# VH-VL binders against Rhythmically expressed gene 2 protein (Reg-2): the designs that were tried, part 2

Target 1, 260 residues: Rhythmically expressed gene 2 protein (Reg-2), of Drosophila melanogaster (Fruit fly) (q94915)
Amino acid sequence: MRSLSRFRLITFDVTNTLLQFRTTPGKQYGEIGALFGARCDNNELAKNFKANWYKMNRDYPNFGRDTNPQMEWQQWWRKLIAGTFAESGAAIPDEKLHNFSNHLIELYKTSICWQPCNGSVELLQQLRKELKPEKCKLGVIANFDPRLPTLLQNTKLDQYLDFAINSYEVQAEKPDPQIFQKAMEKSGLKNLKPEECLHIGDGPTTDYLAAKELGWHSALVHEKSYAYLVKKYGEDIDRDHVFPSLYDFHKKISDGAVVW

## First folded at step 1 (VH-VL)

Design a08 (framework fv_alirocumab)
Fold by ESMFold2-Fast, scan of step 1:
Structure a08 (fold): chain C 260 residues (1-260), chain A 126 residues (1-126), chain B 113 residues (1-113)
Amino acid sequence: as target 1 above (260 residues)
Amino acid sequence: EVQLVESGGGLVQPGGSLRLSCAASGFTFSSYWMNWVRQAPGKGLDWVSTISGSGGTTNYADSVKGRFIISRDSSKHTLYLQMNSLRAEDTAVYYCAKDQTSYDFLSGYYTPFDYWGRGTLVTVSS
Amino acid sequence: DIVMTQSPDSLAVSLGERATINCKSSQSVLYTSNNKNYLGWYQQKPGQPPNLLIYWASTRESGVPDRFSGSGSGTDFTLTISSLQAEDVAVYYCQQYYSAPLTFGQGTKLEIK
């Protein structure tokens, strides 16, 4: 992979970059809820999950870490799950809902709820084959709670990665430059320069533009068209560094067709 | 491969406190619920407490609620049991025990325990 | 609380003979939605921690000899050792993991006749 030979550190986002949900949270919550006697419409659960996800990230950023008083990330998820079921018409006793919510928290760190994104495993295998740790470190920088290492182990991606950092434990979430600085420190690389770093992720603001602002190179992995992305996020997104999937990214770098 | 090693047991007077530790190795510690089970001398097994892999959920036997606190440190791969307001009936060998599976999603929390430590003796006596 | 009652309290069996231990729960430990019995069996030898033998009432744990088998459903369960060996001398416990608090039977002491 000649196109990547300039980099000493390559990092990835996780959600919708390396791993994705097998089924929507609404469907998964509905299936598990039914098993515990909590009957809700899956479409209503999907709608209310999205609404509560937005609300929780707005009111209690970084899974509750960046709030005053600080909220433990497990309490953050229980609050999200409770709101999702309550707004979906579920009449579940508080103790049962609490226990049920903890089951979902545990389930979402396993391969039952997650699957690789298109081309992610194949890309990581090829990168580890061609870029030994002495030449290039491979890591993860994710806006995530502390379940991240367990999730990577349960999905068998940890074998290709030198490190993983999550926003909750770092106390900074992307696009905050502190989490990228923490990744450079965690790499253990001496005299590492921003231009020797590449970040690959699906978030136009949190991954692509955040890394670029720090002087890193970045690749945006996103399903939407370039025209859509530029209209919504601005003209600083480079057409040559946007890919529909990691499969497409892998093809382009294999051909030596990507110029940084 | 899997090892659980308890420590911290000893002689304590009634009303006293003691903290037990369980050092875990050979498995992905943060993926498994962990348990404390006790056994009074010459008696049967008595479940004490459990804690989720993330540490976010705990549960206790009624006899120890409000007195005992289960906790864990994922970075040290260590499970703890803080025992306060100890009574004579708390005298037992305390075992650290691992859930057989990461979690039993079909029933909720509970699975049987596939690995146990050797135990640490707690004696509550004047 | 689900109360687990074992019978007999103690049992003496000759080498090579069949040993049978019974366990009763005060309420059903069968979850009808998945048709599984939340019941396990443990072996505890003198000076050692318990060792899991059987889970889901009848599934043998990895490494456990074929002579051990579990049966039963709902409230009535049995552990059978088809041909007793010297190393099987131990106290055997049943456990329900259907609901908290998790509870064990009082134990059955198995000895060689």
Scores: ipSAE 0.000, ipTM 0.391, lowest interface PAE 18.5, mean pLDDT 87

Design a09 (framework fv_alirocumab)
Fold by ESMFold2-Fast, scan of step 1:
Structure a09 (fold): chain C 260 residues (1-260), chain A 125 residues (1-125), chain B 113 residues (1-113)
Amino acid sequence: as target 1 above (260 residues)
Amino acid sequence: EVQLVESGGGLVQPGGSLRLSCAASGFTFSDYYMNWVRQAPGKGLDWVSTISSSGSTINYADSVKGRFIISRDSSKHTLYLQMNSLRAEDTAVYYCARGEYDYVWGSYPDAFDIWGRGTLVTVSS
Amino acid sequence: DIVMTQSPDSLAVSLGERATINCKSSQSVLSSSNNKNYLGWYQQKPGQPPNLLIYWASTRESGVPDRFSGSGSGTDFTLTISSLQAEDVAVYYCQQYYSTPRTFGQGTKLEIK
């Protein structure tokens, strides 16, 4: 952990960093939809979920918070859910829409839909053991709706974290520097400098580059090769700060092999 | 209805100390970041310090760091500024100003929408 | 720190005429995610505290007359008073609340010509 001794604040992204879906959302929607009588091809649902995810984030950014007028985050998800099923050939009947949407919204707060990423629990346990709160604060900075604290509690990760910030409630989403500044404020640390902060996440632009542009240090956790990442996102990604998983990151910091 | 009222200003010698208070009323004081802003005679506005709703996040202007201490008492709905090692350059009207609303998991950056009347601090020999 | 620079330092405008005050930030105060400029305008009359006029660069605070308007984005901002009234004689300040420390412009003194 000597590689982390300079940091007073270490923050994590959640989706595809600390937690991952047990199965793709489109496929999981298909399984739950069948219970409510909405039967679709799972491949069509997966395709249309991704299409609607992109469309919703483009047209109604930050789960609807950053629109004028603002949209409630539950309505944002209901719109995505309705579109996904309708475009897949199985529109949800109006009489069932309320119960179906509520069920999916509630389900995605739980360990039924989420599981830890490889090495995430072990890393957080080790960090909390070696870096007590008086020496280093551990937090979350996620582009997420307000279900985040409940999700962290239901997956038992909240015990290792001092705080969690979700983009909806703070009205700023990564790569906006404001959400990182909110994390510095939320840490409660006096005289905290950007170079004393480390952000760990899977998004090349939203996590890695965003944190570096603010003067933080950053580690990119991504399944794709360095060559792929450089081709798509540019040469500003440091080879020595890219890791295939948190398991590999943990192994490297345990060996003292990471230099910032 | 919504008000901030400063008190505690006065004449003090260089090197002396003074404690300012700001009494809040008409809103839920414990939900907001609070700020001190000062203005030297005939000069512009200078931000001095900020404190979060819980008191866990505190920031100071470089010019006062190590000398001034911001604090709050939610039970009394009062913001404080303890000023130590005062200098002639600290002579100013000190305003209390309401900052952003502090949510459990974060806050929204905001302009200062409520200001007190100010209290004059004069540091002179 | 973000440095705020106002121009002009002083401005004299006849009653009923348009007054324009400029503010420049040394760095962008525009949020890339919510498309809001973290920029406010304050009015301060002699012997009184500052009063918030505009936030998010262009949104009028409740109770502020329609003759006040804010415009601009990123680093260049303008406060406009479409038809100056006698009660508008004051010093005007811009402020960025994008980052800590919060910083103000040096002020623009508005006088009747």
Scores: ipSAE 0.000, ipTM 0.384, lowest interface PAE 19.1, mean pLDDT 87

Design a10 (framework fv_alirocumab)
Fold by ESMFold2-Fast, scan of step 1:
Structure a10 (fold): chain C 260 residues (1-260), chain A 123 residues (1-123), chain B 113 residues (1-113)
Amino acid sequence: as target 1 above (260 residues)
Amino acid sequence: EVQLVESGGGLVQPGGSLRLSCAASGFTFSSYDMNWVRQAPGKGLDWVSTISTSGGSTNYADSVKGRFIISRDSSKHTLYLQMNSLRAEDTAVYYCAKSPLEYSGSEGYFDLWGRGTLVTVSS
Amino acid sequence: DIVMTQSPDSLAVSLGERATINCKSSQSVFYSSNNKNYLGWYQQKPGQPPNLLIYWASTRESGVPDRFSGSGSGTDFTLTISSLQAEDVAVYYCQQYYSYPLTFGQGTKLEIK
């Protein structure tokens, strides 16, 4: 942890960094949909969930916040859910669609649908034990809707974190520098410099390169090899700051093997 | 005047690279999704790529995925297409196109087109 | 991918006569959640970029003459020109924007008899 003592602010992405889905959305949607009388093939649901996820992010960026007029984030998810089932050969009846969609929205803020990523809890416990809040703030910067604080509470991660920022409420999504600037403000730290900040996330563009462009230090948590990542995202990704998981990151930090 | 003007096309060898630019004027560039659509000589229209208003979401045709990179600079009112590992089948007029902003959000049809820039990939 | 198929490939119509172009999608482009068909029509004159004519299957773009109309729902769509003018010589394309990848029909070449 000695190499982390230079940082006064350490922030994390959530999805695929601190927390991950327990099962694929296709399987989860299929199981819950069956309870509401909608029976679909789970592989078809998974395919159409992915297609609708990309469509919704393209057409209604930042969960609908960055469109004019702005869309409420609950409407964004109801639209995605409706499209996923309709395109999978079984549309939810109109009279049930609103209630069904809200049920899925509620489930996805609980530990029923989410689990910690490899090494995330152990890392946060160690950081909070060794880094007191008066010396180093721990936070979250996530492209997420306003359910984020509830999700962190329900998964018991909020106890290790000083703050959490979601892109919907701040009206800026990573890689936009505004969300990182908002995190610096939210930290409450006086005279905080970019080089005193570390961001850890799974997105090469949205997390790693975005933070690095602001003068922050970055660590990329990603399953793909360094060779793949450099080929796709360019040579600004530092080999020494790429880790397969937070477990591997924690291990190398503990071994003193990471130099910033 | 409301317009899109493409530039950067030309003759390039197979395996080479080109960067296309599209300068937007007469409308609020930062409010709209932007697109690249190409047309091979004597052929039909072929969608290449879309970038969201914020730049946070991108989509690519399978034929160009991993080789082409769409990007935008709102301060310069300019859309870009970085084309790497070019192939003969990439030969086409490349059009810059704007998506409309509807009440429900941005939509994937094109209400404004540039005049196009010709890219020829040949030895 | 959603495949868009136009018919006919080429069409010759006399001035003042009605021209009809058909477009078929390999799967429905109707979205029940918002009651919209994600289908547009474009006109491309020789040496020019495409020009939007119709969006949402039947909504005419501002500035487009009223002789142009779109109809259809789900998988079967039609573009109609009620009284052909000389300036309408062009290739016409349908396009779906229901899902990525965005796809166009192969085009219908419209000529004067």
Scores: ipSAE 0.000, ipTM 0.376, lowest interface PAE 22.0, mean pLDDT 88

Design a11 (framework fv_alirocumab)
Fold by ESMFold2-Fast, scan of step 1:
Structure a11 (fold): chain C 260 residues (1-260), chain A 123 residues (1-123), chain B 113 residues (1-113)
Amino acid sequence: as target 1 above (260 residues)
Amino acid sequence: EVQLVESGGGLVQPGGSLRLSCAASGFTFSEYAMNWVRQAPGKGLDWVSTISGSGGRTNYADSVKGRFIISRDSSKHTLYLQMNSLRAEDTAVYYCTTDLYEGSGYYDAFDIWGRGTLVTVSS
Amino acid sequence: DIVMTQSPDSLAVSLGERATINCKSSQSVLYSSNNKDYLGWYQQKPGQPPNLLIYYASTRESGVPDRFSGSGSGTDFTLTISSLQAEDVAVYYCQQYYNTPLTFGQGTKLEIK
C-alpha cells in the first residue's frame, strides 16, 4: 500500500466500480414484469432501459432532485420503469404501476440485483487493514438516490467505509465540484488538501476528470481500452492511472507500481 | 464496410403517400438507432425522425407528426419511412443515418449516411 | 426548440490557410451531469451525402484528417481547418443532439479564394 501512503481520503464511485448488476436490467425487469402480466422481450427491455436511463438523467437530473418542480426519486424511477415497458411494447396499467415499480425499487437495494465488481471486496478489506480511520478515511461519492446506505449494508460493504454520500441528498451530482467538497467536509479531516485525496471511479468525466479538475488524484476503472477512452472523451487521461478493474488496480498498488 | 442505401423516392401528388426504404449492410442492424434526415433543394439539413435499435422508441419532427411513420425490420436489415398526406414542403432528398455506436446519449451524432432518395411532391 | 446559427454563411480561404466556422445555439447544449456538449459537425461535398467530422464538440471521427478540430462549450462552438486543401470545399453544418427536435445550423459554404 506504499503507493497510497500520501492519501488521507480515498473515495469510490459505486455503480460499475464497487458494485455491478448481477444481470441486465432487461432480464430483471422482464422477470418481475411477467409476474405482473407485462410480457416483453428482455433484449428490448435492456435497450430501452439504457435509453431511458440517459433520457431521464438529461430531462430530470439527479433523480429529479435538480428539477423545477422537484421530483421525488421514487417518482423518477417509476417514470423510467413505465417508459421502459411502454417502449418495449407492454405498457404497465396505472393500477399495477405503483406495486410493480415498488417491487423493482425494493429489489434494487438488495444483493439479489447487485454483486461486487472484480476485486472490490478484497481491495476494501486490504485498505481497511492497512489504513485505519485515524490515518485515512474511506468513503463513497455516488450519483445515486437515497437507497445507497441500504445497498451498501445489504452488500456488506458498509463495514469498510467511513461514510457514503449520494447526489440526491446533497443536491449536487458529479462532475459538480460541490459533491467532492461535501465529501471532504464529511471526512472530518482537519487541513485536508486536494492533493491528499484520491477518487476512484468508472466515469471518465464524472469521476476521473472531475476529481482532477479539483486538484485531487484520480484512478479510472473502466472496461474499455485506453485508446477508446481518450478518443471518446478527448481529455487528459493518464495511461498510468487507468485500470480494467479494481482487481488490476489492487495488484498494481500492492506491487508499488503506481506513482501519482 | 457499413452501407445504407435508400429507395422508394419519386414524384407524388399532394395528399398522396410514399414509403421509403433504407437497406443496411455491414453492421449488426438492431444495435443501432437510426434516423431520417431530409434536405430540400438548395436548403440545409432537416431532421425528420428517429427510431431506437429495438424499434420501441420513435421521435418525429413537429412538421411530420401524425403523417409520417418510422419503422424497422431487423430480419431484412431495413429501415422504413411511411409518408402520408404529403405536402409540397415535403419535397427533399431523404437520407437515412445511423447513430454513433460509441455515443452515450439518448440521441447522438449521425455516423453513417446513405446516398439519399429524392421525393418530389408536385401536381 | 434549440436554434442553431452559423457564421459566416460563406467563407473563401486560400489553399494552405486556416478556415474557421462558428456555430451558436439558442440555449446550452452542455449536459451538466456528464459535462459533455451534445454538438456535432458535418461536411457535405457537392453531390454527396453529409459526413460526420466531429462529435461531442471536440472529438474527431475516425478517418477524419488531423487538420479538422472542434472547440467551444455551452452555446458557442468553432470548427477549424488548420490548412485548407482542395478537397475541403464543401458546406459545413453544426448540429445539436442535446434535445428533440434535433436541429442543424443553416450551413457555411467553404470555397477556395
Scores: ipSAE 0.000, ipTM 0.386, lowest interface PAE 20.2, mean pLDDT 86

Design a12 (framework fv_alirocumab)
Fold by ESMFold2-Fast, scan of step 1:
Structure a12 (fold): chain C 260 residues (1-260), chain A 124 residues (1-124), chain B 113 residues (1-113)
Amino acid sequence: as target 1 above (260 residues)
Amino acid sequence: EVQLVESGGGLVQPGGSLRLSCAASGFTFSYYAMNWVRQAPGKGLDWVSTISGSGSSTNYADSVKGRFIISRDSSKHTLYLQMNSLRAEDTAVYYCAKDIEAAGTFYYYGMDVWGRGTLVTVSS
Amino acid sequence: DIVMTQSPDSLAVSLGERATINCKSSQSVLHSSNNKNYLGWYQQKPGQPPNLLIYWASTRESGVPDRFSGSGSGTDFTLTISSLQAEDVAVYYCQQYDSTPYTFGQGTKLEIK
């Protein structure tokens, strides 16, 4: 783990980096919706989930935290769920909406809806074994609501991590540098320099470029080709710091093949 | 106000099974992680298992893993411990204990409320 | 697993005198996320369940008399009873909750001499 010896803080994104959905939201929402009497086409639910995810993030950023007036994150998700089903041709009746939405909110903080990404558990185990907390802190920086600590606990990843920061509580979401600065503070490390920090995530803009702008090192974990990523996000993405999965990242770090 | 009441303890033969219950009142049960802690006669405290507020995350001491199952029923405000393949060394008073911090928190501050305990004796 | 070791195993102190109980963890229980030590102290009287006295190494639980105080950080912790009362006769346990399995010290029996 020579490639990581320079780092005193290593942080991870969660969604599509450490954890991924077991099945698409459209399929999962469809299955649970059927139990509550709301039958929709799973493809329509998937389409409208994405549309409502975009609308909610645009109109009520950071799960409602960065709006004026601020919105409770549970209300944000209930609004997204309601819109997804209404636009898919099977609106949840008002009398059932609260209970139905809360059921989905609870379900999505459990291992029923989430599974580890390829190589994530193995990487965290090796990092915690090789890097003692007094030498290197391991944390999470995620654009997430306050369920994040429970999700990490329920998926048993919390045992490998020193801290977890969610954008809702911090009142800043990636790519805002404030959330990265909060992670440096939360690490408790004295005289921590940006170049001693590494952020690993799947978002080209929110993880990779955001961290590099602050002077951190960064690794991008993404399924798309380097050519695709450069065309869409620009040439500031370094070919040598892009990996298809955490499995591939772990392999290259183990081989000492990554230069920062 | 806040109260935990254990039940289900008793005498059971080695290899037998027993189910413990813990009835909770005076707080929002589903918001708090719950624990089972045991104490053998004349011995110290021994943590057995924990379950998250939602019930989706469980952890066990190595000595009981594979034999004991912790579960909860939010509608009944009740915590359970299903004990299978019981051994003489499982003989202890079993306490139900509530975490200080509400569910959704990564970190616990300790167990602030405990029941009186229920005695489990594994003997012929 | 984090091993918790208490000293002494038993202690006899006169009424009104100071009692000191020590606890050592095999590795640090300082949580960098909130800069707190995930260490608690419990009091157990004969035939009764444990009562939480202190959490985060030094924060007294509501209702606990001010003669009880906790100190220490990282791996070395101390519970102090500044002026022993008759009702303080009990076994005292330290406990870490930094990682599972949650582990207790072996206990320190406090008696009046």
Scores: ipSAE 0.000, ipTM 0.383, lowest interface PAE 16.3, mean pLDDT 86

Design a13 (framework fv_alirocumab)
Fold by ESMFold2-Fast, scan of step 1:
Structure a13 (fold): chain C 260 residues (1-260), chain A 126 residues (1-126), chain B 113 residues (1-113)
Amino acid sequence: as target 1 above (260 residues)
Amino acid sequence: EVQLVESGGGLVQPGGSLRLSCAASGFTFDSYAMNWVRQAPGKGLDWVSTISASGGSTNYADSVKGRFIISRDSSKHTLYLQMNSLRAEDTAVYYCARHEGPIYDSSGYTEYFQHWGRGTLVTVSS
Amino acid sequence: DIVMTQSPDSLAVSLGERATINCKSSQSILYSSNNKNYLGWYQQKPGQPPNLLIYWASTRESGVPDRFSGSGSGTDFTLTISSLQAEDVAVYYCQQYYSLPYTFGQGTKLEIK
């Protein structure tokens, strides 16, 4: 991996970078809801999940961690789940709501709800084979609740990673530079410089631009064209550091075709 | 509760400069892209500038490009608009506006303006 | 740039009657990958800042009364107020957030007959 020889720390986003949902939340919530006696239209559940996701992030940022007073992340998700079903025309009885929402919370830390993104497993396998921990640390930096380590273990990705940090426990979410600084600390590397770090993620603002502002190198994994991304997010996105998938990123670094 | 409070407006001569501020509270400031939108007396809404959550990307309307500079200070939770070489046509109420926050970036980053400040009036006149 | 055109420029509607405001974009603002229309509607009452009513063309913002609804896709969009109330006197703006620069319609002034 000649294109990566300069890096002592390489970090990844998780959602839509290393892992993706197997099915939409509307479909998954609908299937599980039916088992608990709450039958709703999957399109209504998808719409109301989205609306409650927006509302919860607005009113209780960082899964409730960055609000005053703070909210436990499990209560944050129970509130989102309750609102999603209530607004979709099927209120779950109070005696079942706690068990139902906890079941969804548990499912979303397993491989039942998640699958690898295109090329993610193959890339991590090759990186761990070529870049031993003494040479380069591999980590995760995700805007996520504390289920992250369990999710990585259940999807068998933890074996390729030296660490993982989540925004809830760090009390900072991307694009806040503090979460990237915490990753440098967590790496345990002495005298680590920003230019020796690479962050790979799907978020133009939270991953790509946030890492670059700290002096890190960054790769954007995104399905949209460069023209679209530059028009929407600005000229600071480098054409040579945008890839349609981790599969394409892996091919380019294997060919030595990426220059930082 | 999300609050955006603009300040810094006033009367200024053509060719002069003003710096507007928007004090933000009630949310994680560094996680949201921010905008300035203006409205001339009796006219419609006109987008002026946007800045990404990290501050690494900025965009401007053609009418203000090269004259206005948008910036943010994470430690003060404040958005700024430095206005230089002001013209009569820059006379407007200037609103600070926040995008709805990111949702797993590539699957749901949103750019509608969910929260607005009350505005600060800039008058460019002799 | 994407040009947003509203019609009519102004309208007067009797209390309790239906009000309809149209918005057209010069190109499609439907994003095929996520099937979302990047359109919002804002209400601005005299002396107040704009207030978000609708996003994603048809999703009503929390706290907005049920009488407000958005419809349409691609290039043609409509804001409907099913039963006009006195507090609805305002100027209404559509906005595209599909691409930079963000652009607004010229506004539609809604008055009571």
Scores: ipSAE 0.000, ipTM 0.406, lowest interface PAE 12.6, mean pLDDT 86

